VH-VL binders against CheF taxis protein family member MJ1615. Designs and how they scored, part 11

Target 1, 255 residues: CheF taxis protein family member MJ1615, of Methanocaldococcus jannaschii (q59010)
Amino acid sequence: MIDKSSEIARFSGKGILITPKTLEKPLLKWEKLEIILYKDKIVFEFVDKTIEVGVEDIEDVGAELPKKVIDIAKSTLEDITYHSSIIIKSKEFGNVMVGFAPETSIYGKAPIDNFLRKLFYILLNKKEVKILYNAGENSENTKWENGFLTFIKKRIKDGLVTKIEYRLVVEILDNEDSKIYDIFSNIKDVEIEEKDVDGEIEPVLKILQVKDGKDIISYLYTKDKKVRLFILRYMVILLDYKYIGILRYLQETVE

## First folded at step 4 (VH-VL; framework fv_acimtamig)

Design b92 (from a3 with light chain T94R)
Fold by ESMFold2-Fast, scan of step 4:
Structure b92 (fold): chain C 255 residues (1-255), chain A 123 residues (1-123), chain B 106 residues (1-106)
Amino acid sequence: as target 1 above (255 residues)
Amino acid sequence: QVQLVQSGAEVKKPGESLKVSCKASGYTFTSYYMHWVRQAPGQGLEWMGIINPSGGSTSYAQKFQGRVTMTRDTSTSTVYMELSSLRSEDTAVYYCARGWTEYSYDLYYFDYWGQGTLVTVSS
Amino acid sequence: SYVLTQPSSVSVAPGQTATISCGGHNIGSKSVHWYQQRPGQSPVLVIYDDSERPSGIPERFSGSNSGNTATLTISGTQAMDEADYYCQVWDSYRYVFGGGTKLTVL
């Protein structure tokens, strides 16, 4: 088990600090950046400054820099690949973006994906949800269950080695037994729909899965809208559901 | 099924250049990284550098920067490591090793190794 | 700059449990991989991602990793396990090997 004070993840590479002011005059070149993730905070160490923020001040996570930012900064971002972004709430400037990319492109996006897996773990693990599992039009399941988002370690055999995947699931704790609902695999479509959640009309995630040729429709409610956003970003970035339903539109909406 | 077959032993003189080959088979050559690791007689393993066979991009350990060059030929699924300005301390067994990095989550390990190429630099 | 420390040698009697340590600052936050190298042979991956075994590696090989120490454990040690063992981590675009441990079974 990880110690409370221990760092959870570290990323070394290139970075850009983007504010409304620097968007008009972007940085001339990428600068050295070290990102250190702890259970309750994230630290961005640039050559000339250090920015420390609580995890609760993270507003968004992107698979890459937004196209608008790239277009504006094209003259100074030439020959950069395998980048990503984190949007944080700054006391000084409102929302600011930390763009980051590997020190070399030889490793592709793997170092970024590794860092982001641990970041999403911090952002999503143990978050409270309500779920209506397998509740399509012909289903009798109409009662919401209270649960938590969690990650389970899945081992997938691949020749001589077993590759490890951490899969986001919904865990329901009942008097008798805990249940796990896997609603983030075999996804055919994702949308947002308004539904009655315990007497209030709320926007919920509608997830359509296909398992053994059968459609399974589930609805997921999160009281914190940022948790819903992080789930959608997780699906785009780490599960590669970029071209499905509402997720198609998230690819260019990181601001 | 996966095999990495290296070129044969070499005897070189100080100041000469070395070029070792590593022919890959049994998998998609451009989908995995290739590393070079050497081992001097009676010593431990020392990482030299990495090449991405897809794009040809490389990264070298600081100790070898300026002397080492890694290249590949996608038509023959072969990676090459060239070391220039040889010195007696470059005497070592040179290994190519496949880097399993296509699976995210801290899985940067060497799953298959070539048989090694002994290079002796003397006289 | 990151360095991994291993004992230079470990000796065990046949059938006993051998333990090989790999020390590194906050190594528990990294994934540790272990290689076995028998005399005159290429290294062989025996443990990856702290505790996972590749296909074909006997279950008597196990690994752990916490705090500042990772450990390779070989239960019921056999003469064929006599080899050099190396730990390895990936440290932000760098591949770091320990100095190696010679396991002697006698």
Scores: ipSAE 0.005, ipTM 0.486, lowest interface PAE 12.4, mean pLDDT 82

Design b93 (from a3 with light chain T94E)
Fold by ESMFold2-Fast, scan of step 4:
Order: sequence, then structure tokens, then C-alpha cells
Structure b93 (fold): chain C 255 residues (1-255), chain A 123 residues (1-123), chain B 106 residues (1-106)
Amino acid sequence: as target 1 above (255 residues)
Amino acid sequence: QVQLVQSGAEVKKPGESLKVSCKASGYTFTSYYMHWVRQAPGQGLEWMGIINPSGGSTSYAQKFQGRVTMTRDTSTSTVYMELSSLRSEDTAVYYCARGWTEYSYDLYYFDYWGQGTLVTVSS
Amino acid sequence: SYVLTQPSSVSVAPGQTATISCGGHNIGSKSVHWYQQRPGQSPVLVIYDDSERPSGIPERFSGSNSGNTATLTISGTQAMDEADYYCQVWDSYEYVFGGGTKLTVL
């Protein structure tokens, strides 16, 4: 199948493998790293070793690097102004963090963001969700709709060219037509709340949007806890929504 | 209207240095990257490097590393490209070209080009 | 280092469809941009992000990109379309151009 064997995205730069053992070392060196993403797997090619895991073994994206790693980079003048991380469940190393950064800062965070957009597409596209759209305190809407996460292509004109932006949305497939709920734009707040999902109390993502001066509160349930984590990481990293509640939740979840 | 206006043609001898300018107008100079691309007579396009006019940071193609230097002057909205240790193989038309790389899948293209500067290197 | 391969020349009669290929390993995973260069003139962007047209570029110009081949298509080709065409991608912090294709309209 073309989709399974074809390279989806590649990140070229420098990186570091972070384990409890490497954190015991007095000096840490960032080495040449290629990250290659396929539909079903991700490959980390270091100079002297290659780590390959299925995408189902990706545990987190964009977690903070340990303070010691940041401090050593600063002291050795290693430029990691723009960096990210991927936590994987490796058969060889157990749970490990791969930190990575571009070899040059001239492009800002774009090389990282371009790679992470493709990665989040793989991690989130077509994932099953339940949504309770526009269900604030005074709302009569109490019916969860079954749907999928997907990305839509938005065009934003800029001079001679049109910027192409892919936006995460929830798609509901009705017998007659599909509905799209855009709950990831114009966000005022996000939190995790326990809510009744089809007779079972579950943690759900509560998203508060403001549209045309009106508050819209929606709840999103994902059966897979990692999908919820990936949604939150996507919002912080690619949408730049840095609400304190989200940041605290993400830190507690990784710990 | 966006315009990139380059300095005039140059004739150089091997071993000398070249410095060409590119004056930008019609847009916010510090909001777009500037590139230098050259084209030898009858040959294709070859990327030389990029400069961020905002901070002055640069990155050069590996082939030109150590020979090329890019700078800018924000007060005049002008980018400069200096190429040292010239060889006859450096005879080419040198273009500046505008690029942008923010917040999108891939904006790594050139939307506006200067008129080009012909540089002839001969002994 | 990444290499883009283009045919050196393509010939087409006026009003017919011209197709120019750009070959590269896994090029379908990259965004491909196309430039038109008329003799003695600077390059002009005609297609960006595989298939998007800049303002002012006729609908006759279209692009596609999948697998190992990207294609620039010019329908209803006119004499004014006679030029060199270059494909371009970004790979590993470098901007890579194809060798160029000379389009002749006879």
C-alpha cells in the first residue's frame, strides 16, 4: 500500500535521547538526527543508532525538556532556541524522550511546526470522538454526537499568494450529509471536566469559544486518553493556546 | 507594489570579491526573508543562501559556505550579498528573491524576484 | 543531496496541452513550486504548494504532485507561454531547483 510505505514527513536537525541514565551524565551532546514519519511508524536516525516504533507507541509530543538538558545546552552554547520532543515506548529503551532542534534558527520554529503538523495529522486524523456541541448551562442540548477528528483546508489571502492552513475540526457523518464543528478556533478557555457520556462518567475536554460575542461551550470525549493529550498538545504548539489550566494538566499527565 | 531593485553589472578578475545590493520597496522589509539565487549562462537556477532582515541572521548553501556573506541595512531596506575568492565559474546572473516561511505547511518559495545582476569573472 | 529531474525540452502546438514533469524521491511528501522564466527576464512564480496559483496567473496553469513525480500542466497553450520552467522544493535547509525545461510552442 502506498500510504504505509511512503514517507509522509521528515525532520532534519540535531537531537538527544533522554533517559534516566543519560541525565546522570555531566555533559550531554546534541547529535545529527533525522526523524522520518510514515503512516504506521516513526523512525529516529541518529549517527550511531536507529530507533523505530509504531505510531501507536508514541506517548507524547511537545513535552518540556528536563531542566538539566536546557541548562547544559545553555552552558555549552548549543542553540536549541526552537526545540520540541517526542516520547516513545521503545522495546529497546523503554519510555524515552527524543529532544530535537533545527540545525539553524533562521527559519524560527517552522521546521519543527511543519513536521509536527504532519505528525498530528497522523495521530489525530479519523480518530473517533463524541461531541456535545454548544451545551452551556442553559442549553437543552444533552445528546452526544458520534464523529471523527479531521483537518480542513483553509485559504487565507496574503498579497499575490494564498496561505494554506489546515485546521482540526470534528466531522459528524449523518445518513444524509456531514456536519463540521469548528471547536478549535476563537478559544477563550479549555479545561478537563468529568461528565456523563452515554451513562458513564468520563473525563472530557471542555472548550469555551467566543463567536460574535456569544459564549459557546462544547464537550469532547475521546476513548483513547492519548488522543485527548495529543489534542491539547496540538492546541498549545500549533494554535498557540497557552492557557494555564492546559499547561498544568499537561505537566501532571506526563509526570 | 512590491519591487526588488538590484545594483548594476560587474566585471571582476579571479580572486577578487563581489558585492551586490538589492533594495526592497512596497512591503514591510523585516516581515519577509530574502534569498540570493544565481544562474550561470545557459544553466539552471542555484540557491546561495537566505537572510532574515529582522535580526540579520543568515544561512548559506553548503557549496558557498565560507565564501558568501549576506548582510542588510534596515534603514534603507537593502540586502547585500558578498562573494569572495571569485572563479570564472562564478560568472552568472545573481538574483535576490523574496521568501516567507511562517505558520504554514510549506511557504518555502520565492514570490518576487529582482531584475538580476550580471557578474562576469574573467582573466 | 536531493535531486530534481526535469526533461530538457517539451514541444507543443498552440492550443494543445503541455505537461512538464519533475521527478524526485518521495517528492509527493514535499511542496513543489514552479517558476516561469522568459529569455532575458527574471523567474516568475506560476504555481506554489503543488497546485495553487498566484494572483494574475491564468487558470490554464495547474499542478499536481504524488509519489515520485510532480507535474505542471498548461492547457490551451499560447505562444506567450514559451519559456523555461523550473520546479523547486525545500529539503534539509536547502532550496533545490530542477534543471529546467524549455517549452517550445510551434
Scores: ipSAE 0.323, ipTM 0.732, lowest interface PAE 4.9, mean pLDDT 87

Design b94 (from a3 with light chain Y95W)
Fold by ESMFold2-Fast, scan of step 4:
Structure b94 (fold): chain C 255 residues (1-255), chain A 123 residues (1-123), chain B 106 residues (1-106)
Amino acid sequence: as target 1 above (255 residues)
Amino acid sequence: QVQLVQSGAEVKKPGESLKVSCKASGYTFTSYYMHWVRQAPGQGLEWMGIINPSGGSTSYAQKFQGRVTMTRDTSTSTVYMELSSLRSEDTAVYYCARGWTEYSYDLYYFDYWGQGTLVTVSS
Amino acid sequence: SYVLTQPSSVSVAPGQTATISCGGHNIGSKSVHWYQQRPGQSPVLVIYDDSERPSGIPERFSGSNSGNTATLTISGTQAMDEADYYCQVWDSYTWVFGGGTKLTVL
């Protein structure tokens, strides 16, 4: 028997299933969980059940766990210093949150971040975007360019080793060659604002970078609201860009 | 530049405790994990556990649970590994090794290793 | 628990290519690291993240990782390459080493 979808990533630890019914459950507890990621689906293996959904039914990554769930971990002496969540769309229950945490906090965020890097790759790679690059002060750029999100391999030298990081960028096809806009490095601020995108007022990401002492302001539009959400989650979780504009948008939009 | 220097060889009797030190230099001590790995004579490498020097949190391989304790002293950039209730099969070279705290795509490798501490447990 | 399988020994003639395998279930989805250990010496990282070389490691060392097998390849093998070689992966908060392969250059 052949499996046409090979395993891309796996997270092993403890987890908690949050639905309207389980949130009201008096003895809700953290239990063993395996999360297995494939190109087209994600599988959550709990001790007594398995939940499988297509990646298109992933609604959010890294949302805040409810206070009740944190309180349960504290009362049972579960260490969830480092934790994350994945929200999936269920036909039966609507949106369902799976909270998950490493068995130990000693590795910091690394076990979570390793899994989430592969997940964000699946969720963001090749997604269509529009970009208005360097459209701030002293710029005449008023034309939106069509492109897509991709990840480039970046090498960072540290002592004996060269660390490989995959960095999110915007790729534009221009004539017979591609252009890369790196708008996710050297960020000073990010805000979501309403802006005219080809004649329609749309929410866009406004990204302020500082490069060689100069301010660069770029605007990024995504048609799919989930792609915008995933970009913001990626920036907060994996790039550690916890700017107030991002955090406010996530709080106001994803409650 | 980066160096991990371990304490000298020890001879122990069964039932005693062992405490090995590993002094780090040439980098920011609290920015990397430290691992302990042992190797019995003629055998392979066996991971024992990990310590985060920043907070002092630890995690041990199941085989050593209840017998091993890892600690650190940030003022001296030194990590310690203590193994209790020694048996003859604990005879091994014990290594400390530096691990990365910032990871991308499962880059959990050990880039620098101490010189090793030979521990002989015999009656 | 995750298990890595290596051949116990590999022998090659000087100047020939040595290949050392590291078998594991779906190991291609993991990052594999390789260590060289000469008798009486500490392990030395020779390949990390499947195929990357640390500074100071000769270009004749290369690695690959796909499906259920990762491979360390040493081209133009020299006497100085005689050593034990260990593959390593991270799995579920545990660092797993293969059993080691003794490379003999005759």
Scores: ipSAE 0.000, ipTM 0.482, lowest interface PAE 12.3, mean pLDDT 85

Design b95 (from a3 with light chain Y95V)
Fold by ESMFold2-Fast, scan of step 4:
Structure b95 (fold): chain C 255 residues (1-255), chain A 123 residues (1-123), chain B 106 residues (1-106)
Amino acid sequence: as target 1 above (255 residues)
Amino acid sequence: QVQLVQSGAEVKKPGESLKVSCKASGYTFTSYYMHWVRQAPGQGLEWMGIINPSGGSTSYAQKFQGRVTMTRDTSTSTVYMELSSLRSEDTAVYYCARGWTEYSYDLYYFDYWGQGTLVTVSS
Amino acid sequence: SYVLTQPSSVSVAPGQTATISCGGHNIGSKSVHWYQQRPGQSPVLVIYDDSERPSGIPERFSGSNSGNTATLTISGTQAMDEADYYCQVWDSYTVVFGGGTKLTVL
């Protein structure tokens, strides 16, 4: 009945289901968890329960775990040095958080990051954006270009092997020629700023890059606020761009 | 260039302990995991475990848990694998192999292997 | 425990294409690596990340991975390709090897 031929990624480890109701239970504990990602859905297999939601019902990735959940791990001697979370919109519980951690810390962040790279591909690929590229204070560029997010593979030779670098980029929907803007490399700073987007004031990502000693400032708008959230989570978690303004925005606006 | 050089062949009796060394050179020792893989005569490859040279943390295959210990010495860029309570079934060639970790998307493969250490366990 | 299944042996005439399969449940969702081992020698990585070749490995070696089967393909097979071939994945914090396939070129 269940077709697993479309399985994209799987995470095996320990996890905890977090809702207001489960936080009140005396026997809440970290337990075995399998997370299975498909193109259209994500499945959380706990020992006593299976939760399945469409990918459109994923609300957040990488939010901080509640202190009580961390304390439970500490009291039961569960190693959660490396952990993450996924918030989903459940039919039964509303928004719920699934905390998860690898069974061993020997591989560092790799088990989490490997799963999250595939998850962010699902969440970000082909999402519509508007961009003002290289539109700093001294620029006359005031025209927003329509495009979409995509990932490109870059192959870099290193000794015996070729390293694969996956780059998030903006591709413009120009009918004459395709045009790609790389705004997620060589980043010096990222902020959220209110800016005029086609006549309305909207929050946008302001990305400062340094290329060949020059500052390049670009603004990125997403109509879907969840796409903006996923971009910020992607940058913090997988690219290690932990700028204070972004971290504060995530904590105050989302968490 | 990258090299993994292992200690020489050994002959052991049942009940004894084995300790094999693997000296790494030509790269940053703490940037890559080291694995141990063995191969009994005429048999396939069998994974024994992994060590992270940076912190010294280890993880072992369930079959060897309680009998195997992996350690490292960062000053000499050397990893060690010790197997206790030897049995005739432990007769094998033991390999160390470097694991890929940089830019990993579940890319735990072995780009460089040691030359192997033949261990014979017999009375 | 995850299991990889390989045929025990494959025979091919010189110049023909050899294919070695590696079966595993949903193996297409994993990265598959392939090793060549000649008698008395250490294994040598010939394919990594499903289809990538290390420096020094001839272009006649290629790989694919989809659904429940990964495949190592050797075109224009030569006598020097006689060896045991092993597929490998990482699963649940362990490394899993296939049982190995002996390739004979006659």
Scores: ipSAE 0.012, ipTM 0.593, lowest interface PAE 8.1, mean pLDDT 86

